VHH binders against tRNA(Met) cytidine acetyltransferase TmcA (tmcA). Designs and how they scored, part 19

Target 1, 213 residues: tRNA(Met) cytidine acetyltransferase TmcA (tmcA), of Nitrosococcus halophilus (d5c1k8r405to617)
Amino acid sequence: VAVERLDRDALVRDEATLSELFGLLVLAHYQTRPYDLRHLLDGPNLSVYVMRYRGHVVATALLAAEGGFVEETARGIWEGRTRPHGHLLPESLAAHLGLAQAPRLHCARIMRIAVHPAVQGQGLGTHLVDTIIRETGGEGLDYLGSSFGATVELLRFWERLDFLPVRLSVKRGATSGAHSAIVLHPLSSSGQALVKRARERFLVHLPHQLADP
Below, E stands for the ipSAE of ESMFold2; O stands for the ipSAE of OpenDDE; V2 stands for 0.75 times the mean of E and O plus 0.25 times the DockQ between their complexes.

## First folded at step 8 (VHH; framework vhh_7mjh_2)

Design f2 (at its last look DockQ between E and O 0.45; V2 from the best seeds 0.00; counts 0 for: pae E 9.5 > 2)
Fold by OpenDDE, look of step 8:
Structure f2 (fold): chain B 213 residues (1-213), chain A 121 residues (1-121)
Amino acid sequence: as target 1 above (213 residues)
Amino acid sequence: EVQLVESGGGLVQPGGSLRLSCAASGFTFSSYDMSWVRQAPGKGLEWIGRIYSGGDTSYNPSLKSLVTISRDNSKNTLYLQMNSLRAEDTATYYCARDLTYEGDFGLFDYWGQGTTVTVSS
């Protein structure tokens, strides 16, 4: 099954594909409503990937382009004066891990991923992300990332894809009780350097964080 | 081996009620959040609701008034009670093991084979 990056303009006009896409995304993300998905798809920085089986969408991933700020804005983010909405990874890396260079790098956040139950367990999610890694790397992005509530299974999922945890919130989610996690995958040399530093800082601070009540 | 097996589907009259069951095995059922999802003919998947390991529930707002999710950990069974069924509730219903998330990412890692509910006069 091949991974396809959809043309967003074409997608908006393709009700059948949208319906399937929304179905999958609503399934995977209980807080996501069709109306919200529509607005999400209208975002200029969004990329949509799908896998089709017999003409039907059976897997999808949504990516948000983040980062790429000019120095002054990056500095503002790092200093906490600027909080650009929709740039979760650069903001978190700069503000929480103190990585001043992070906002200047180009990244994509995998913010949605869903696999149809009929093809569950066949590695489509992995294949989808692997393809995204290769393609985004080829496009010159510096790193990929994702943010989610940490479970062993999810952490392992990302781990298998060579994503590295670089942040784990101390505060547990009110509903799930899970800690929020950020994982990163380097794509460029700059990204490698960033992820390395992020990982190092994460590991240094993690024991202290875990020790806190 | 993780296994989820739905049952209880069938033909029901409009206005009727139905209770679906999902038998879980191969994992510590009580430790996991579980969800019900459905797919109507020709439509995409739809999330119905979730029950957390602690027993709290969350529902699709569009279905909240019509469904109740419960679980019996002693029986490793998940339930979906549906009332006032309508023709549009005709679908294949799946139970899924939740990987509950906060933020923008979440997965269901195991699904049942589904049980079909047909609401028709």
Scores: ipSAE 0.026, ipTM 0.292, lowest interface PAE 5.9, mean pLDDT 84
Fold by ESMFold2, look of step 8:
Structure f2 (fold): chain B 213 residues (1-213), chain A 121 residues (1-121)
Amino acid sequence: as target 1 above (213 residues)
Amino acid sequence: EVQLVESGGGLVQPGGSLRLSCAASGFTFSSYDMSWVRQAPGKGLEWIGRIYSGGDTSYNPSLKSLVTISRDNSKNTLYLQMNSLRAEDTATYYCARDLTYEGDFGLFDYWGQGTTVTVSS
């Protein structure tokens, strides 16, 4: 089973692969059609990784390139003056965790990992992410990250891949009080410094986020 | 141990209706969003729709007129009602526990083994 990064321009012409890819990718809120997903896949900041087995796509991951803002914009995000559409990690780290330099760093957010049900539970999601870490290491990215609705199982998945939790929050409007989590994985020395600072902030404030006053 | 078991598949005539069930165990069913997904023979997966823990639904627009998703939290059961079935609806149908976070594309951490629906004369 091999992992490959798909060429975005060639993918537009490959209806068979698109059909299998869209079948593995389930749209989040408000996006339920292949046409809408094709618009997202055409975005210049999106990367698609797949695993194939016997000619079929059996797993996929979508990555969004984020960050890399100039100083003025980064300050605006940190101060809450600017809300950058599509840059979830820079916004969260700067505006919510107070890490003013975060928007200047370059990162990729792993938005979705989907594994075919016939092969689930065999570590394919782990294999995908591990390959992504290796392929993106040192190529001008400072860190990887993801944001998700936290469960013990998902936290264990990311922790096995050396992604470190840096934020827990309650989702707006959640009846169950379920937390969302942000995890990071450093790729560069600047990324390591960022993740270290994010972890320090997280551990200092963790009791307040979990305590019932 | 999380388990999802689909049932209710079988042979149905074109234009007919069918209701699939998904029995959930090993987790607090009422606290999780759930999705239905299908796969036609030789084709990729196709997302059908989601039902949120609070009961709201969201559907694949291309299938919205054909399907209704519901849940009975007292029975830990998810349902898929399909109407006006066509030969192209022949597929294996899966239920999945849906961990989609707002603002991201979804994550499905547990899937059933599937139930097969065949639509033919």
Scores: ipSAE 0.006, ipTM 0.230, lowest interface PAE 9.5, mean pLDDT 78
ESMFold2 (binder alone), look of step 8: mean pLDDT 86; pTM 0.858

Design f3 (at its last look DockQ between E and O 0.03; V2 from the best seeds 0.00; counts 0 for: pae E 8.7 > 2, placed apart)
Fold by OpenDDE, look of step 8:
Structure f3 (fold): chain B 213 residues (1-213), chain A 122 residues (1-122)
Amino acid sequence: as target 1 above (213 residues)
Amino acid sequence: EVQLVESGGGLVQPGGSLRLSCAASGFTFSSYDMSWVRQAPGKGLEWIGRIYSGGDTSYNPSLKSLVTISRDNSKNTLYLQMNSLRAEDTATYYCARDLTYEGEDFGLFDYWGQGTTVTVSS
């Protein structure tokens, strides 16, 4: 089972693949709606990866390209004056961790991962992310990241992939009570430096955050 | 070892009702949100609905009127009640343990059952 990066234009015209993709994403993300998926696919910064078995999509990952802002915009983000839509990681890193240079770096956020139930437990998710790490690194991105509700299972998943937690939200989820987490994986030297700083700041502040009711 | 085992599938006539069960083991069932999903022949997977650990439910709007999800934590069992079944409800039905939360932009289902097949036919 090989990982394939799909052409978005082709995907929009491929109803069968799109349907399968949607199915997987709906399962993984109950808030995903057909309209939302179409909107996501229309975004110029979206990448879609799939794994196929016997011609059918059995795993998928959606990535959003983020960051890469010019200095003035980056400064605006850091200062809270600028909130570019769809750039969660740069905003969070700049605003919450005070990393002013973060918005200037190029990254991708793994927004969605879904694996078909028939092939669960076979490491396809891991393989998918590993491939993404290799490919995006080769494309010159500085780091990868993801944002999710912090559970032990998800944290372990990303940990196994050498993603480092750099943020836990202080505000708990309304239903689960879980904190939102951000994990990062460096790809370039600049990314390495950023992630290192992010991790350091995270660890310094974490005890204080955890002490809060 | 986490295990989910669906049961209750079978042949049912249109207009009929069916109750599926999902027996959970290997984890603290009461602490997890659980979902039902299905896959019709030749079609993609479809999310049916979720029941949170607290007992609240969320449903696929297209199926909300036809399904009810419940759970019995004392039995580590998840249920899916389906009424007024139609031919298009023919599918393999899966229960899954949720790793998604409201408002999250990333989520997974970390465990699935093997599924139970429901066939609606006259």
Scores: ipSAE 0.023, ipTM 0.311, lowest interface PAE 5.8, mean pLDDT 85
Fold by ESMFold2, look of step 8:
Structure f3 (fold): chain B 213 residues (1-213), chain A 122 residues (1-122)
Amino acid sequence: as target 1 above (213 residues)
Amino acid sequence: EVQLVESGGGLVQPGGSLRLSCAASGFTFSSYDMSWVRQAPGKGLEWIGRIYSGGDTSYNPSLKSLVTISRDNSKNTLYLQMNSLRAEDTATYYCARDLTYEGEDFGLFDYWGQGTTVTVSS
C-alpha cells in the first residue's frame, strides 16, 4: 500500500477514482455532504493523496495550500479586517494568536483524512501523513497544520505524528459541544520559529481558554 | 476593534414574528460568514444558521422552516427573521462572526455580540 499524490486535472476524468474518493470521504465523515466535496475540482490549490490496495482507494487525504501573502494583506489578516477565502491557518495564527507574520509563510492544511473501515486501525492514516510530511518538506513549505473537533483519539493521532497543539477555540461548537483544535508541524526553519512562538502563546493562555463557557 | 451589536429583541406573543438585527463594525463585513446562535434559559447553545459572505445560507435542520437569515453588506448588518414564535423560542440570541471552515461539523465563532433577549409569552 503506497501513497501517491493524484494529478487533479487527470482526476476530473477518472470517474472510478472520484467515486471511491467521495465514498471514503462521505463514509468516514458522516456530516460531509457529497456536494461539499465539489471543492476537490475547484481548489483552493487542492492536493489529493491516496493509498491504493489492489487497485482500490483505501485511504485519502485532502490538502489545501494556504498562506504566502504579501505584507499588506498579512497586516489586514492580523488586524482581523480581512479573511482571504480558504486560509484558515494564517488567519487563526495571525488574528487569534497575534502572530502577525504567519500569513507571509507558506503552509498546507490537511482538511480531510479518511481510511476505509475494513483497514482502519492498521496505521494507514499515520503512514499517509508521514508521507505528506516528507513530500511537502521537499516542496519548500514552512509548516503543515490541521483543524478538527478535539477528541482524545484525534489529539493522540496528531501527537504521534509530532503535530503540536497551538489553539483551542475560546467557544465550544454549538452542535457538537466540542472545542476545535489547531495543530502544526514545522517543515522549515521559519516554520520552526513560528510553531515555537505559537506554542509559547498557547501554553500561556491555555487555562483561560479551557475556562471559557 | 471588531464589534457586533444585536437589537430587536423583546416581548412577543405566541404566533408572532420578530426581526433581529446585528450591526457589525471594525472588519470587512462582506468578506465574512456570519451565524446566529441562541441560548434558552437553562439550556446550552443552539446554532440557528449561517449566511456565507456570498449570501447563501445553511440552517439547523430543526429550525429551517421557521427562520430566515439575510445580510445587507451596504449597511454592515446581519438579520434574523423569526416567524410563528412559540414559548420554546424564548432565548438570548447572539450574532457571531463565523470562521467555520467548510466541511467541519462544529462552529468556530471568534467574535460574539452581547445578545438580545426574546421572550415569547402571553
Scores: ipSAE 0.012, ipTM 0.295, lowest interface PAE 8.7, mean pLDDT 79
ESMFold2 (binder alone), look of step 8: mean pLDDT 85; pTM 0.852

Design f4 (from d02 with Y103S T107D; at its last look DockQ between E and O 0.60; V2 from the best seeds 0.00; counts 0 for: pae O 6.0 > 2)
Fold by ESMFold2, look of step 8:
Structure f4 (fold): chain B 213 residues (1-213), chain A 124 residues (1-124)
Amino acid sequence: as target 1 above (213 residues)
Amino acid sequence: EVQLVESGGGLVQPGGSLRLSCAASGFTFSSYDMSWVRQAPGKGLEWIGRIYSGGDTSYNPSLKSLVTISRDNSKNTLYLQMNSLRAEDTATYYCARDLTYESGSEDFGLFDYWGQGTTVTVSS
């Protein structure tokens, strides 16, 4: 199977791919309203990676570009004066871990991973993320990350890919009752420095977080 | 080894009702959210709905009036009740273990284990 990054402009003319992609992406979406297939076309910071087998989309990942803020905005996030919509990783690292320069760095958040049941195997999801790591590193991003409900299974999945946990929230999510976790993977020298500092702060606070209900 | 086994599929007449079951083993069923998903012949996957470990449900808005998801944690079993079945409800129906995360604007989704599916045919 081969991984490819989809051309957003070409998707407008490819209804078969859009249909398969929508089906996979909706699988994991909690529906407060219908997922609009045009949403992908309106989000220029979104990237879609797919695996194809015999002409069909069998796995996909959805990424959101985040960060890259000017110094004024980065300071506001760090100080808690501003809350940028759709920039979860920069906000968490700056506001919660005190990493004031994190919003200046460029990253992508992996928001969705889906694998078709006919080809179920956790190896396809990891292969997809491995490709994303290689390609985004070549494109000059500083780090990758994800935010998810903390389960042993998800933590193991990310650990195999060298994504390092940097945060466990003290409050449970409203719908699932799970604490959220954030993992990071460095891509650049600046990303390495950021992840190192994030890990140092996480490990200092870890015993306290494990004592909470 | 995690296993999910759907059952209860078959031939049903239009307007009929059917209840599907999903037997779970190899994990602590009561601790996991679960979803139903279907695939009509020649079509893509369509999410039907989710039941949380605590019993709350969330449905695909287009199917909400047609289906009910329930679970019995004492039997490690997930259920899908379907009523007023139509020809377009002909599909393979899957249950899946659902690791989807939703918190405010945060969103991450993964279905990490699926059953083999059970086929429902709605035909006169």
Scores: ipSAE 0.143, ipTM 0.562, lowest interface PAE 5.7, mean pLDDT 80
Fold by OpenDDE, look of step 8:
Structure f4 (fold): chain B 213 residues (1-213), chain A 124 residues (1-124)
Amino acid sequence: as target 1 above (213 residues)
Amino acid sequence: EVQLVESGGGLVQPGGSLRLSCAASGFTFSSYDMSWVRQAPGKGLEWIGRIYSGGDTSYNPSLKSLVTISRDNSKNTLYLQMNSLRAEDTATYYCARDLTYESGSEDFGLFDYWGQGTTVTVSS
């Protein structure tokens, strides 16, 4: 099963694919209406990857392009003066880990991964992310990341894909009760440096975080 | 091995009620959020609702008035009570173990295990 990056213009005109995509994304999106997802997909910073089986979308990943700010804006983010909407990773890395250069690097955040129940357990999610790593690296991104409610299973999933945890929130989510986690995967040399620093800072602070009741 | 097995599907008349069950095994059921999803013939998947490990629930607004999700941790069982069923509720219903993603102001999830599904047909 091949991974395909969808052309958004074509996708808008392909009602069948769009419907299937929305179905999968609605599953992954716990409180968003299909109408909201449609608007989300219209965002210029989004990329959609799909896998098809017998002509039908059976897996999808939704990526948000983040970062790439000019130095002044990056500094504003780091200082907490600027909070660009939809740039979760750069903001978090800059604000929580103190990585001032993070907002300047180009990254993508994997927001959604959804696999159709009929083909679940076949490694499609893993294959999808592996392909994304390869392709986004080739496109010149510096790193990939994801943010999620931390569970052992999710951490293992991303670990298997060589994503490194760099943040674990102290506060539990109000709804899920889970701590949020951020994982990163370097793509460029700059990304490698960033992820390395992020990981180091994370590990230094982790004992203190864990010691908190 | 993680396993989810739905049951309770069948033929029901419009206006009728039905309770689906999902038997979970192979994991600590009480520690996980669980969701119900469905797929109608020729349509995409649709999220029905979630019950958190703590017992709180969240529903698809379009279905909230018609469904109730509950769980019995002592039986490792998830339930979906459906009332006032309509023809458009005809679908295969799946239970899923869900994992939550954080994104901006929105929650996103990944279902890492699914049941095989149970079919509900609403017809006069």
Scores: ipSAE 0.024, ipTM 0.292, lowest interface PAE 6.0, mean pLDDT 84
ESMFold2 (binder alone), look of step 8: mean pLDDT 83; pTM 0.829

Design f5 (at its last look DockQ between E and O 0.54; V2 from the best seeds 0.00; counts 0 for: pae E 9.7 > 2)
Fold by OpenDDE, look of step 8:
Structure f5 (fold): chain B 213 residues (1-213), chain A 121 residues (1-121)
Amino acid sequence: as target 1 above (213 residues)
Amino acid sequence: EVQLVESGGGLVQPGGSLRLSCAASGFTFSSYDMSWVRQAPGKGLEWIGRIDSGGDTSYNPSLKSLVTISRDNSKNTLYLQMNSLRAEDTATYYCARDLTYEGDFGLFDYWGQGTTVTVSS
């Protein structure tokens, strides 16, 4: 099954595909409304990947391009003076892990992944992400990442894809008690350096975080 | 092997009620959050509601008044009670193991095969 990156302009005009996409995306995050998804898709930094089966969208992933700031802005982010909206990974890496280089690097954050029930269990999610890794790497991105509520299952999912946990939030979810997690996958040499540093810093602080009630 | 099997679907009159079941096996059911989703003919997937491992529920606001989700961990079974059914509730209903938590990312890693509900006079 082939992975397709959708043309956003074409997607807007393709109501059938859009409807299927929205259905999957709403499912992937039950707190997301179709209206919110529409607005999200209007964002200039969004990429949409899909897999089709018999002409229908059966899997999708949404990526947000982040980072790539000039030095002055990056410095501002690192210092906490600048908080650009929609750049979760660079901001978190810079602010929480103290990685000053992070805002300057180009990355993409996988915001959503959804697989249709009809094709569940066939590894489409994994295949989708693997393809994204290859394509984004070829496009010159430095790293990929994702942010989510930390469950063992989700962590394992990302680990199987060679994404490395680099952060757990201090605050626990009110209902679940889970920490928010950030995972990264390096794509370039600069990304490798960043992810390595992030991982090292994470591991140093992790015992202390886990010891907190 | 993780398995989810829905049952209880069928034909029901408008205004009627129906209870769907989802039998889970191959994993520690009590440790997982579960969701119900549906797909009407020609439409996309729609989230119905969720029940966490602790028994707390959340629902699609559009369906909240019509549905109740419960679980029996001793039977490894998830339930969906639907009342006051309408024609637009005609759909295939799926149970899914819900890995979605706080944040920007959610995932359903296992689904049932679905059970079809047809609401018609």
Scores: ipSAE 0.023, ipTM 0.308, lowest interface PAE 5.8, mean pLDDT 85
Fold by ESMFold2, look of step 8:
Structure f5 (fold): chain B 213 residues (1-213), chain A 121 residues (1-121)
Amino acid sequence: as target 1 above (213 residues)
Amino acid sequence: EVQLVESGGGLVQPGGSLRLSCAASGFTFSSYDMSWVRQAPGKGLEWIGRIDSGGDTSYNPSLKSLVTISRDNSKNTLYLQMNSLRAEDTATYYCARDLTYEGDFGLFDYWGQGTTVTVSS
């Protein structure tokens, strides 16, 4: 089984891989707009990792590059004057956790990880994320993160990969009924400092989150 | 451990009907949303529909006239009723625990082994 980061230009010409990739990525049709998926995959800052077995895509991860804002824009995000489209992690860390430095750092958000049901339970998702951590650590990114509807099983999955919770919403989402969570994994020394600070602020607020109904 | 087991698949003639079941164990079934998903031979996964913990359903628009999802929380069982079956409905049918959250593409954390439906004369 091999993990590869797909070349977006070559992917346009590879209908078989696109078909298998789209099959894995569109499982949430009750939220699905086919246009939304195509629009997301056409984004210039999107990276696609796949895991292949005997020529077939059996797992995929979709990453969005976020952050890297200049000082003036980063201040605007922190102060609530600017809402950067498509930059969920910088916005949440700056505007919601008060971490003014966060939008200046470079990160990738793991937007989706999907494993074909026939091969689930074999550690393929963990292997895929481990590869992503190693490869992005060599690319000048400061941290990785993910945002998801929280379950015990998903929190355990990310914690085993040394992703640390830094936010938990107090209200469940209208569609899924689950609380959202944000987890981070540092890649650089600046990322380590950011994640440490994010954890400190999370722990200060955690008793209030647990006390709410 | 969470387990989902589909049953009720088999051979059916075009125009026929079939009811699939999914037996759930290892979790509080009544607290979770559930989905049905299928995969035709040589094709990608296709979402059929979901039913939330309160019994509200939503469906793939292409399939909504042909399928009905229901659940019986007292039996920990999810159902898929399929009518007017066609050859293109030949597929492996999976039930899945559905954790999809707002703004995220699909999040199904547990799946059954699948049950095969073949529509042929």
Scores: ipSAE 0.010, ipTM 0.310, lowest interface PAE 9.7, mean pLDDT 78
ESMFold2 (binder alone), look of step 8: mean pLDDT 85; pTM 0.845

Design f6 (at its last look DockQ between E and O 0.03; V2 from the best seeds 0.00; counts 0 for: pae E 10.9 > 2, SAP .686 > .668, placed apart)
Fold by ESMFold2, look of step 8:
Structure f6 (fold): chain B 213 residues (1-213), chain A 121 residues (1-121)
Amino acid sequence: as target 1 above (213 residues)
Amino acid sequence: EVQLVESGGGLVQPGGSLRLSCAASGFTFSSYDMSWVRQAPGKGLEWIGRIYSGGDTSYNPSLKSLVTISRDNSKNTLYLQMNSLRAEDTATYYCARDLTYPGDFGLFDYWGQGTTVTVSS
C-alpha cells in the first residue's frame, strides 16, 4: 500500500482519486457538504496524503500549514492582541503555554486521518503518519502536531510515533476523565528546542491537570 | 484490535423508524467520544452527530430533529435512533471513534463496516 502526497495538479488530472477522496473525507465541525469539502481541498496551505490499494484510495490525511509569522505578529499572538484564525498550534503554544517564539516557527497540523471502513484495524493510520514525518522532515518544517480527545490508547499511539503531549485541557461538556490533548513532533533543531520547552512547561502544569475530578 | 460493528439496517417504509447499534471492542469504550456518519449513494460523507464520553450530544443541525444518539457503556454499544425516515435517508450508516478537538475538523481513527438503510415503499 503506497503513500502519496497529492497536489492540485495531480488532483485535477486524476478525477478518480478526487472522487474517492471526497467520498472518504468528513468535516467534523458541524456540516458536511460537497462545496465545503471542495473549499477545504482548494486551500493553498493544505496538503493531502493518500494510501492506495488496487487503484482505490483507502486512507487519507489532511494537513494544514500553520505558523511562520513575523516577529511583530508572533508577539501579538503571545500577548493575546492578535488572533491567528486557523493556526491552532501556534496560538495554543504561545497564548496558553507562554512560548512567545512558537508562532515564528513553521509547522503542519494533522487535522484529519480517515481510513476506509473495509480496511481498518491494520495500522494504516500509523503508516500514513510515519510517511508524513519522513517527508515533512525534508521540507523545512520545524514541527508537526495534532489535537485530539485524549485516551491512554491514543496517547500511546502518538507516543509510538514520537509525538509528545504538551497540553491537556478539559472538553466542554465533560464530567470526568475527558480531556483534549495536543501532541508535537520536532522536525528541526528549532523544533526540538520548542518541543523541549513545551514539555518543560507542560510538566510544571501537569499536577494541576491531574487534580481534575 | 479495535472493532466497531454496526447492525440494525434494512428496508423501512417512508415515515418509519429504525434503531441502529454499534458494538465496540478492543478499547475502553466509556473513555471515547463516538460519532455516527452516513453516506448516501453517490454522495459524500455526512456527519450525523457525536456523543461525548460523558453522555452529552452534538448534532448536525440539518438532522437534529430526526435522530437521537445514545450509548450504553455497560454493553459497549452506541445507538442511533432515526424517526420519520424519507427516501433521502437511504444510506450506509457508520459508527466512528471520534477524536475531534473542539473547533477543528474531525479525526475519526476507526470506523465500522457500515450498515445499509433503504427507505422505500
Scores: ipSAE 0.000, ipTM 0.192, lowest interface PAE 10.9, mean pLDDT 76
Fold by OpenDDE, look of step 8:
Structure f6 (fold): chain B 213 residues (1-213), chain A 121 residues (1-121)
Amino acid sequence: as target 1 above (213 residues)
Amino acid sequence: EVQLVESGGGLVQPGGSLRLSCAASGFTFSSYDMSWVRQAPGKGLEWIGRIYSGGDTSYNPSLKSLVTISRDNSKNTLYLQMNSLRAEDTATYYCARDLTYPGDFGLFDYWGQGTTVTVSS
């Protein structure tokens, strides 16, 4: 099963594929709404990857392009003056880990990944992310990341793909009750340096975070 | 109740300028990033730009030279200044509240009703 990056404009006009995509995302992410999906597709920074089986979408990943801010904005983010909503990774890295240069780097956040239950456990998710790693790296991104409610299963999934945890929220999610985690995967030399620093700082602070009520 | 109300739309000549306003209420306006988007007849939504809570801006590269987004937090108002308008800028313009962090989508959770801009000679 091949990974396909969809043209957003074409996708918006392809009701059949859009419906399948939505259905799949709803299965994986109960918070997904049709309105959100459509507007997400119209957003400036979305990439959609799919895998099809017999002409039907059986796996998908949604990526948001983040970062790439100019120096002044990056500084604002680091200083806490600017909160670029929708740029979760740059903000978190800058604000929580104190990485001032993070907002200037280009990254993509895997917002959603879903595999049809009927074909789960066959490595489609892994294959999907592997493809994304290669393609985004080729496009000149600095790093990839994801943010999610931390479960052992999800952490292991990302770990197998060489994503490194760099943040674990102290507060539990209101809906899931899970701690939020951020994982990163370097793509460029700059990204590698960033992820390395992020990981180091995470590990230093982790014991303190875990000790907090 | 969160409410966004756009105004300032109308008929304008090519080459003209127009400033749209978006009055926000029902939330702490200063805490949110805000965006402008538009939809031309028969076309999909197009993101124009964003102003962050801190005041910094980001624009669609295709429109950057023609638009300026600003905000007055004291008035809970978002602005879109458009210059050198063209026929293709004819659209309904919406202001939208960006989803608050730690939202995962980076989407807009509230929209105004829109204000229509028609560029025609």
Scores: ipSAE 0.007, ipTM 0.267, lowest interface PAE 9.4, mean pLDDT 85
ESMFold2 (binder alone), look of step 8: mean pLDDT 86; pTM 0.864

